# Ledger of designs, part 33: VHH binders against Thioredoxin domain-containing protein 6 (NME9)

Target 1, 330 residues: Thioredoxin domain-containing protein 6 (NME9), of Homo sapiens (Human) (q86xw9)
Amino acid sequence: MGSRKKEIALQVNISTQELWEEMLSSKGLTVVDVYQGWCGPCKPVVSLFQKMRIEVGLDLLHFALAEADRLDVLEKYRGKCEPTFLFYAGGELVAVVRGANAPLLQKTILDQLEAEKKVLAEGRERKVIKDEALSDEDECVSHGKNNGEDEDMVSSERTCTLAIIKPDAVAHGKTDEIIMKIQEAGFEILTNEERTMTEAEVRLFYQHKAGEEAFEKLVHHMCSGPSHLLILTRTEGFEDVVTTWRTVMGPRDPNVARREQPESLRAQYGTEMPFNAVHGSRDREDADRELALLFPSLKFSDKDTEAPQGGEAEATAGPTEALCFPEDVD
Key: E = the ipSAE of ESMFold2; O = the ipSAE of OpenDDE; V2 = 0.75 times the mean of E and O plus 0.25 times the DockQ between their complexes.

## First folded at step 23 (VHH; framework vhh_etentamig_d1)

Design V2 (from U3 with S50T S103T; at its last look DockQ between E and O 0.36; V2 from the best seeds 0.00; counts 0 for: pae E 2.4 > 2)
Fold by OpenDDE, look of step 23:
Structure V2 (fold): chain B 330 residues (1-330), chain A 121 residues (1-121)
Amino acid sequence: as target 1 above (330 residues)
Amino acid sequence: EVQLLESGGGLVQPGGSLRLSCAASGFTFDSYWMSWVRQAPGKGPEWVSTISGSGGKTYYAKSVKGRFTISRDNSKNTLYLQMNSLRAEDTAVYYCAKEDYWTDNYDFDHRGQGTLVTVSS
């Protein structure tokens, strides 16, 4: 009777409030991947967590998955596509990492684990944080009338673009390396979906190329195996995410890329057209189109173009003076 | 400034041949894929042929395959279209088009003024 080594799941799935409370009662540091049902958990970080498990051990380090849609305590994290990692120690939030930034996650895990060890060994106080991104709008009402400096709330509308790691790069085992380079380039990966695109989907995606000989080759290639569909954003800098991504990708032709931009992804991982390893949107409009096509559940906050309700010009019906024509009596 | 100047169009009989040229300037010619597109009277634009920056890859529309040959001389910054066995349906304005540098969308960022090819008996 071979003792089926219970493969201890790397991440505990938290689907109920009771499991959440159990997690909060756990000794050590818990890293919670907060995800939404429509996007799923952050798969790229699993390898990091596995590595961390081996290096640090599991005695004081725990990993969990929590679906925001199922837990009221995570209500404020609903509607966001960005992977969010919550760090709990002693039942208190001690750190938050947003985005699938492996180096940042690793650093944060190590830092918080060291801090927690000191708390447990020396009785140090935990540095509890509040996630400011979740601060209720309600408390800001009270403070005074002072001057209308239009703080341009640059609503950092995090502009997103589509990236695709194409089947050729995936088949060559270059996915992780490309993802790493994307992150090193300062992009945050909000979504990473591995799937084989359907022919219908690819034809719709590249519909503007319909009728070209190259189009059929492209369709065939894109359907030949799994792709990684990525939503990229950039947190730092003034540069447009679409333009920056294009630069990182390099020229569409790998041969040109190797000549002109040897450090580009297409230079390094592309072979020849159409096998150029990665896709990116042309411009913002194209990005929005492509994202809407491949991720229809992504509620991009439509700016309510509240069409100015055209004020009904009250047609003041001028008084129809009833000209009483006198009845001539004759 | 990117300039594309087509030439070589004219009147030709069915079964005849023409060679179109496109002189390119204002960009690194060999770094770009180049295309020919045509527009017949009363019709939308039709893709005809594409050639890679190095000239190593060529693509043709089904309607012209085996009759047309796209080529380029990067030393002269010139794109060519050899058209053989011309048909009445090949009558169109032919445009030289520069493909986008970055995107897979084969979008043309520039095109020339075009040259008229008329195939008539």
Scores: ipSAE 0.642, ipTM 0.872, lowest interface PAE 1.0, mean pLDDT 85
Fold by ESMFold2, look of step 23:
Structure V2 (fold): chain B 330 residues (1-330), chain A 121 residues (1-121)
Amino acid sequence: as target 1 above (330 residues)
Amino acid sequence: EVQLLESGGGLVQPGGSLRLSCAASGFTFDSYWMSWVRQAPGKGPEWVSTISGSGGKTYYAKSVKGRFTISRDNSKNTLYLQMNSLRAEDTAVYYCAKEDYWTDNYDFDHRGQGTLVTVSS
């Protein structure tokens, strides 16, 4: 035949109102990466989207890109460097995920795709939402409109962080006790994977500390036996899941934790550095990076996904060494 | 509010000694592990030494072990680095760094200007 075989673009660029309206009329679920021009599209999740397109293999899952400044309908998303992922089905907004949160994106895609399949096959009513997190005003104490089921609200608004129950706590038989306290503190555990971390994983995980004597002891400890790698979320809360988990963990040094936060996990289950029982991410960016490192996604062909040609996940760690000082002197 | 102020750098001959100080303010000093990090011209930062909050544990890079001594005086909120037997390769700007309260990261938001050590013959 005379036509060339072309790869279908993973994410369709929506640069005009006409294309936006065309997307709204699409059958199935469309996931839109809403980004700022100076930040660019969310590259860390591209591998996840490619994997899901391959695995789902259906004409019912679509991905799109939209620059917030190019479309008036996206005005309320302008000025945020972190991407916002909008989920559309049947022309209606059905979920929102903020940030490059790959586990939450995957779960939300699967949940919303199954919900849309039931709408199409069984004629069920689609659960439509509003993105109220962008409102400057409180609507009222009585929660207002869309007093629907808990499932869509959880899917559209929750974020995740990494937690690790470290080998010292596991070896002391404290795993179940710590899990209970995590649940009592209001967390939902989305995954619980037992893993003896490899030295390579630990060094990438803490790459900014490579070569430090204290860090070498941490590497040895993290490889010394099984850890439990947890993905935590919360249904609601006024603080994000990362900062809430840090509060529950307590200070890094168990001696400080016992002095300053005696009810924290590290106060109760840590002994002395590096044996401080648990790990948590510093902030949202580190949570995203750590989750991607520990739960890697499939890679697709170079150049078509704009992946780095010889890439490693070191953009946040600094220019060349593991120790980061982003500011240089004159 | 958090401030780290390094001092004590200067020009010395090879084999000489210097004592660096880091005055800390705006946080509970003894709750944090402290480190010295240096950056030579045209190179990335290099970890030098770390001391625990109480001062009971100390760690050194191989390049400085036996020559440098880290210490702290928690009553004066001051971190020290005694540098002996200085070599040309010790030439760098030296920074003190505070560890993060919850994680194994440095607190990059609060770093001093550093103090320049030049070892030249």
Scores: ipSAE 0.426, ipTM 0.777, lowest interface PAE 2.4, mean pLDDT 75
ESMFold2 (binder alone), look of step 23: mean pLDDT 81; pTM 0.820

Design V3 (from U5 with D62K; at its last look DockQ between E and O 0.44; V2 from the best seeds 0.00; counts 0 for: pae E 3.2 > 2)
Fold by OpenDDE, look of step 23:
Structure V3 (fold): chain B 330 residues (1-330), chain A 121 residues (1-121)
Amino acid sequence: as target 1 above (330 residues)
Amino acid sequence: EVQLLESGGGLVQPGGSLRLSCAASGFTFDSYWMSWVRQAPGKGPEWVSTIYSGGSKTYYAKSVKGRFTISRDNSKNTLYLQMNSLRAEDTAVYYCAKEDYWTDNYDFDHRGQGTLVTVSS
C-alpha cells in the first residue's frame, strides 16, 4: 500500500469565511493571492512561491488563494483586475503588494518573514498596516444600489500598455522566462490571459497591415496557437511604459535585434519575422486602441478632457444708440 | 535627420522598364526594412513592395508581383525598384518609405518626396 505522499498543495484555497479564519489563526506568514473569479489567480507567481518554499521552508511561510467574490472580508478588493497579495501574520495584515512583481514579492516575503520570526522569538510587536488604497474609496460609495456591471476600473493614474507573448514563444516554452524578464525589467503585469486569438480578432488587430503579402502569414501565425495577452504597467520611473516596453522588446526584426540589442527579448527569443516572440504597442494611442480591442471590459478612466465648456459669452447686445445724425439744413 | 531621396522616375511607354532609386541618409539604413509605396492621381496610397533589412526577404503587391523587383545596397544606403512590363495603371508618384524599427505594425515613420512615373503611349 504505497503511502501516496499527499502532495501538499503549494497554495491553500480559501473559499469560505471559516477557511479564512483558519488562515488567520495559522502560525507564521501567509501570502494570500486575492483574485476574482473572472480573472483567476496570478499564475506567474506560482514559480516564485515554489522557489520560496524550497529556500525558506513551509514551517512559517504559507501561501493561499482567496476569491474576493466569495469572501465578504475581501469586498473592497472586488472589481480590480490587478493581482493583489495580502500578507497576514498573527491574524493581522502586515503588508500588501499590488501587481505580479516577482522581485517585490520575494523581497516582501523575506522581509515580513524575518519580522515575524522576531515577533515569535523575541516578542516584538507586529507592524500592522491598513490598506490605504481601500480607505479613500469608502467616502465616495454613496449607496446607489445600481446593479452596475463590475467594470474593472484600472486606476487612471497608471499608464498601461499591451504586451503579447506570441505563439512561437509560447510553443517553444519561453513564456515563463519572458514573464520573468518582464518583471525583472520593472514592469507590473496587471493581466495575463492565455488564449488563442481568433482570425477575426487578429485581422482587426493588425488591420493597418491589410493588403500586405506578409499580412496573411502574420494572421496565420497569430492564430496558430495560444498567446499570452498581458497588460503591463510601471510604477517606478518617469519613463513612458510604452517606450520602456519597446526598449525591452528590442527591434522588430530578430536579426537586427541580435546585432544591435542582444539583450532584448526579440534577440533572445525571436527567430525570424514574423516569429519575433513578443508584441508591443507603437505609442499611447495604439496601446489604448489595442487594449480596448482585446480587453473590452476594461474601463480605463478616460481623463475627462472636460473640454472647457466655452462660456457662452453672453453677447450683451449693447443698445444700438441710434446716432441721430442731425440733418444739416444748409 | 532622416532623408529619403527618390530618383529614376519619368515617362515610359507601356511595356517599358524603369529603375527607381532611393538614397537614404540620417539613419542606420541596414537596420530598417524599406518599402515602396505609390499614389496614383486621384487615388489613395498603395503599398508596392517591402524588403527586409538584410535583403533576404521581399514582399510584393499582387498588382506588381512578377514585374517589379525590390532590392537594396546597404553599402550605398540605397533602395531600388526595378519595374518591368510597365502598364498605364502603374502611373503614380512612387515613394521610398522607412519602416518602423520597433513595432510589428507596418507603419512608415518616414517617406521621401517621391518620383513621378508616367506610363503612356
Scores: ipSAE 0.411, ipTM 0.788, lowest interface PAE 1.4, mean pLDDT 84
Fold by ESMFold2, look of step 23:
Structure V3 (fold): chain B 330 residues (1-330), chain A 121 residues (1-121)
Amino acid sequence: as target 1 above (330 residues)
Amino acid sequence: EVQLLESGGGLVQPGGSLRLSCAASGFTFDSYWMSWVRQAPGKGPEWVSTIYSGGSKTYYAKSVKGRFTISRDNSKNTLYLQMNSLRAEDTAVYYCAKEDYWTDNYDFDHRGQGTLVTVSS
């Protein structure tokens, strides 16, 4: 999608202390994406930021990127797995949002913009906060003995699943709405890739069966335009991420979804099969297979997520499906 | 517990007709797509036909299209297969199958015990 590439150009890269001080001098609200080098800037929220700049239409809203390892002022954020968004107004920290939580980011941006407008227009007192990770003015002896432990716990506890925003939802302009609802449901988006899937890729992905008319319509649909391929996680909680995502999606048939789970994504954004807006894996084993097929170069630390084996679609070797349907031909 | 009870099989002559029924219980029948699958002696399972949960869309294997008609009565929790112009190649055990609720990979959840259709002189 072009908007993803445009929006990354709209965030100012803060790579030096001089640029950091210049950012603090900016009038209005600045939202800083503090990221780790291993994951890069938080790509899933870039569409939100562009939408908000267009929708709000203010000279008082700015976005910035800062890599935690490149700035000493951000030392307390280094090594943490979650993205952190720092909100600055008048050179002061006014809010912090942890994680790629688009609803909370949107609410916080709007709330802090209104607060800063009141400060500038009415002379109200700015509500300054301290993030405990940045609170090094306090001389209180901390309970902090271990500052590097958060990254290890998150890495060892996370599981992942695949989600796809299908070509029908993308063509109807629903991508951003669906991403917002994914994040509202408590998921984090590790990867968001726009891709037009090939026929060969789709046939391997869906374990297609030759001669089935409904299957051929699904294959045609999935090749008909770009999809958004997402990798979802849940940072905390003990629920299986695959099962939780299936519940948010709803039943595969949008007519059933509207009747039985009207709040589900397929109820809201699906029309009729094969146009059911979103995809989710059947179970853990299929999630591992689908991730390996679509993201062969990715590696995960979670044992429940199968890592790519390098260079090829090896995890999908041979079109012998696990089901009784006939094999596909090529 | 999910139960699928097929009936209506039997011996018919080539060119004859037969109507299969499948009585479903233990699940919300009108929430699921339903299929017929058959297995001839010495062969693997073969998909025959699928009907969507509302009954408005039906799909058929090439070998049976135009001869077989799948239908459902959601008020009676019953799936049907009307088989016309039967051929010796249609001889098989016919199974009613409940499809997956969540994924569009057309995976079967459960199938019944089957009913034997024999087409012979």
Scores: ipSAE 0.310, ipTM 0.718, lowest interface PAE 3.2, mean pLDDT 75
ESMFold2 (binder alone), look of step 23: mean pLDDT 80; pTM 0.816

Design V4 (from U5 with D62K Y106W; at its last look DockQ between E and O 0.51; V2 from the best seeds 0.00; counts 0 for: pae E 3.8 > 2)
Fold by OpenDDE, look of step 23:
Structure V4 (fold): chain B 330 residues (1-330), chain A 121 residues (1-121)
Amino acid sequence: as target 1 above (330 residues)
Amino acid sequence: EVQLLESGGGLVQPGGSLRLSCAASGFTFDSYWMSWVRQAPGKGPEWVSTIYSGGSKTYYAKSVKGRFTISRDNSKNTLYLQMNSLRAEDTAVYYCAKEDYWTDNWDFDHRGQGTLVTVSS
């Protein structure tokens, strides 16, 4: 009777309030991936968590998945597409990481784990935090219960761009490596959707190149297998997310990329056009167009193009003083 | 500053040949895909041909395939378009265009002033 080693699941699924309370009562640090049912959990971080499991051990480090839609305690995290990681120790929130930032997650896990070890060994006080992002929403929600569709409002303050890991890179098993490099470059991945693009979608996506000989080859390639559609943002730095992503990708032609920017993604993972591993938006306008096309449910808060309400120039009808021209008598 | 200077346009009879040249400056010519586009009187711009940075691959519009040949000399920073078996419908201003360095959609970031090709009997 072979002892089926119960493969201890890396992440415990928390689907009930009872399981949540059990998690809060656990000894050590728990990292909770808070996800919504429509997005699913953050898959890219699983490899990181596996690595950390091996390096640090599981005695005081726990990983969990929590579906926000199923847990009332996570109500405030509903409607956001951004991966959110909550760090619990001793039943208290001690850190929050937003976005699939592997370096930040790793650092935060290590820092919080060390802190928790000191609490357990020395009786130090835990640094409990309040998630400030949750405090500001309490004032606005007082008004009407309208059943509006949970439009994932990506906060207006973060500029986003589209990245696509193309079918050639996916087919070669380079997805995880590319994702790691994206994160190492300081990008946050707000979403990672794996799907095969439809021909109609790709034709619309590249519609400005319709009629070119290379267009059909590009369409065929993009429909040949699964792609990863990513929404990227950057929290740090003054550089535009679109421009920074272009730099990380490198020249569109892999041959040029290998020559001029050998560290670029296209140099490392591209072969020849159109098999250049990754896509990025040209500029902000293109990014907005592409994001709207591929993620129609994402409402990006349009900044205030408050069209200046044309002040109705009150045409003060100045009194037509009827200049009575005096009838000269002469 | 990026400069693209087209030359070689003129009047030619149907069935005749012309060779267009584009002198490029202000950028690393051998790092960019280059294209020819044309605009006939009263019509929108039409893509004609594209050549890869190293010249290893070329693309042509259906309307010119088999008649036109795009080439480049990277040592001279020059793009060429050999046009054979010219037709009246080939009458247009021909523009040399530099393709985008970063984008997959092959947008043009610069074009020249153009050279006029007139095919008339």
Scores: ipSAE 0.494, ipTM 0.822, lowest interface PAE 1.2, mean pLDDT 85
Fold by ESMFold2, look of step 23:
Structure V4 (fold): chain B 330 residues (1-330), chain A 121 residues (1-121)
Amino acid sequence: as target 1 above (330 residues)
Amino acid sequence: EVQLLESGGGLVQPGGSLRLSCAASGFTFDSYWMSWVRQAPGKGPEWVSTIYSGGSKTYYAKSVKGRFTISRDNSKNTLYLQMNSLRAEDTAVYYCAKEDYWTDNWDFDHRGQGTLVTVSS
């Protein structure tokens, strides 16, 4: 190999505690995209960050990304489907923005840059967030939000759930139609991975509580061909994405779904158990477990070109000296 | 509020028969799969049988297949378990269980207080 590839990253990947500590010592404002492995970094805001770096200059504004499961200090940000943007200046947390809210991010970046310039030039005391759970009350993060109202739709926090388009629906050529209806119902699809689940995955995924015959039929079905593994979220309100997805799916039994919720996905695309077209998690706990099982924190989607390393059987995982993987051909 | 009231347990000789009933209220009974679960003294719960909401399909644990019959009467909101050829190892508290409406992860939503079946020579 006569030439190594170089990559100049907009966002520095922080994958170790040492890199995290180095980021904390950086001069100026650092905006950290804290993401989950099953979502990947927030792509919709990359254009905004590029624009702001060009407009503001790179002396005092830096961008980073960090996977919540890779660093223990990020534990309280785990399990969220939307990104959390942490704003650090002088080693201290100065703002938090949840979700891909480009106008709020831009305003927060400008406000915190101005504040940090005054800290550096005039010696003013930096305004630090001491308890991230109270950021909405301080309005350091949720500009234009009024927390004095009972407006569940105003909350910036959102979560994710797993959805699976099962092998029966995929084999019948219904994948694109179901995806369209998911989007029409107001969901955002953060990840879509086609995968033929292994027997080991399926047995762990479905808890055994039925007789051997019924469970084995389910295992056989889920291994019989490709599924589409989706990560769904909703951007509006405080609404629970898990319960909303369950309502759109309809009852587990397609015959009940056709009788009681004829517009539901299982009514339209299911035939009879176990062939009910789609899967959704029972509750928040199961959604978190299922997402962790099917999307390990170190795996990036095929649509995120910064993660997969092709052509190397043994990945060069682990700390890098420049947050760029050497000899990365993909 | 969901209520499941089991009855029909008792003392019976090996080879004998019992019929268990479960009266259900507080939910749309014919929308849910229903199951029987049992728990013998000193053991964890053991799934016994499941019946689909319309009654069209039934499933049985290997240990009871051929001897037990699950059924339901949706007009009376009642689940049944006919137990024939009873054995000492069938001794347990039998619970009626309402299965989850939405998911196929094979978990129970609610169960009753149970009815004791004792098979003793």
Scores: ipSAE 0.249, ipTM 0.680, lowest interface PAE 3.8, mean pLDDT 75
ESMFold2 (binder alone), look of step 23: mean pLDDT 80; pTM 0.817

Design V5 (from U3 with S50T S103T Y106W; at its last look DockQ between E and O 0.25; V2 from the best seeds 0.00; counts 0 for: pae E 4.9 > 2)
Fold by OpenDDE, look of step 23:
Structure V5 (fold): chain B 330 residues (1-330), chain A 121 residues (1-121)
Amino acid sequence: as target 1 above (330 residues)
Amino acid sequence: EVQLLESGGGLVQPGGSLRLSCAASGFTFDSYWMSWVRQAPGKGPEWVSTISGSGGKTYYAKSVKGRFTISRDNSKNTLYLQMNSLRAEDTAVYYCAKEDYWTDNWDFDHRGQGTLVTVSS
């Protein structure tokens, strides 16, 4: 009877308040992947955690999964699909990492583990943090409803990103379902424009891919029928709308998406590259570029970086005393 | 930490063949599309080839199509580039590149140090 070595799960699943309290009572550092049921946990970081388990050991390092929807203590993290890693030591929050940044996660784990070792060995105080992203809820200054005219001034303060429901998803009648899921994910849809993108637009839109074999297939696909061009924003949270949208979309490859993030839009509605149902901007710069390209009438209030008007130092023209050099009389 | 280590570069005569390898670590290899890019002396980077996570899809630059073959062994976390019928214009540093996970922009989030391929008589 071969002793099936119980493969000790790398990550403990925390699904109840009791398990949460047990985690808080654990000795050492616990890294908690906080996820929502519709997004799932951050799978790409598992390989990092496995490596760290091997390198550092598990005596003082623990990994956990916590579904925010099931734990009241994580209520503030609901509605956010960005991978969020909470670091607990001695029952206290000591660090937060947002995003699947492997180098940052590794560094943070090592730094916090070293700190915790010093606490345990020397009785040093833990550096407890408050998640700043959760504190700023209150000072939304009620700027008064001046009833001025509905100029579609997308208020400069709201970060927006582009989403496209691609022709494949539209053709399959998935538009309404995708829109519903976008809204359920906590996005506000500021604009929903149905149109067939022109070849010229698509070529300009994807110009950075020019020269790739897949480029022509992508251009052909995007021009094959109507798309829904969406401007997305988020009203709640400090999370980057671009990053959150990428998380909701899932991996660009639908096959990878089905494997790693089965609840993602691309897993559910994508088939194969390039038919992956939805588009999102890479980053803020790309979002601004794409939005400017597809919605040229949208005045995004440039934050005038008022370059501080360098005070004209009045160059007090000191009197150029014309030193009359005496003409040496030869 | 993501690591990409290229190997297999060297000196080869025109018409010769080389096989490049890229050992990948620090990420779930089969979850990412992988690419080869090259940079010739005094030229900008040139995309060479891309392969999907599963290996089921491959793409090639026009300049290398029919001569180069991209492949991967996910069990070994290794990317390959078989280069046949090499030409002087193929002389470059070849880089293994990890493609972005989320976006359609085919941007690379990581690349290796590269391996030099020199095609000369």
Scores: ipSAE 0.444, ipTM 0.799, lowest interface PAE 1.5, mean pLDDT 84
Fold by ESMFold2, look of step 23:
Structure V5 (fold): chain B 330 residues (1-330), chain A 121 residues (1-121)
Amino acid sequence: as target 1 above (330 residues)
Amino acid sequence: EVQLLESGGGLVQPGGSLRLSCAASGFTFDSYWMSWVRQAPGKGPEWVSTISGSGGKTYYAKSVKGRFTISRDNSKNTLYLQMNSLRAEDTAVYYCAKEDYWTDNWDFDHRGQGTLVTVSS
């Protein structure tokens, strides 16, 4: 790149009530390192936050520093011997992490960022907490649902998802660069197969768009040259690889991606629909279906605790078709 | 809380015109591609038209191309379908739908209430 724009600092210093209120009004998730003046900000987590910024981009994830003695709103956090990390979204406190627990911080950032994206995109209810005030009251009050069943839509076990580097990105020589960014974002690539998809494969893969005018352009595009079909997983600590991959890809429309998530793959490598460089599945159900369609020789359902290892699959039998194929009308 | 509210349907003679509107709320409207889908009595849904988030790209079913014009006003969170030269086969309930933010899927669970268009002598 010939000239770099001035980059926003990793952690913004919040030293006044005005800046605090400005932070509360910001869009997305803000992670605030609340520190004591005598010990300074938590240095061990800085490399984690740098990694998270690279993986997620700048649009909806922000980091801040706040000295507890400088802000009256932080009075309850004064005098603590370990850092406190406050998570704000939409002006509301949504999580608290105490201590330099990097694995827990990373998990909490991803969970809260995904929740806030659903609030913004789908209008879901934000989960607000008040945990910062609990420690001073000791009169028969209890919080938490630690002994109850947690509503957890996904397992904590490792899973996998489909990614496709589309023919537009491959033709422009961007394949290796995109693969490098996928790896830097914390994914492991279990399989990388170069394939020029057949018209039949593409029509079945995108059958939910059959009949649309843009569908024929999409079919032509996906058949126009080689794609790279990838199976992605994350090795440690994270759940729902489908959601994480969607975040790295960015919004479907490259023009939206450049506006809202400029560090995303589609912002960097997409031009205009349908040429948005990469594909990712909508959810776990679609990921399972798409993987079975494109990698019929792999066994994804024999063991729920392991990601598929891939390998040289025998291509004698095609996928067993399910009737999500267009309805027959007499 | 995604909400889509269609309006503008009615009874029209062949060759007439109607303009449908879809008021959208509960999401960032200009970040989503939007579509019109119609369903005639006793038939399955039929895709009619799609417009990009910015409004710069439009797509039409072969049966309506040249007669219908999709548009949007992102400052008013409103999707439109101008229908000209209406034919009897255009009789249907018309729905608007938003696309998924990340993928090439439509969000069919948030289809609007629909607005009835009847083209009859």
Scores: ipSAE 0.174, ipTM 0.586, lowest interface PAE 4.9, mean pLDDT 75
ESMFold2 (binder alone), look of step 23: mean pLDDT 81; pTM 0.824

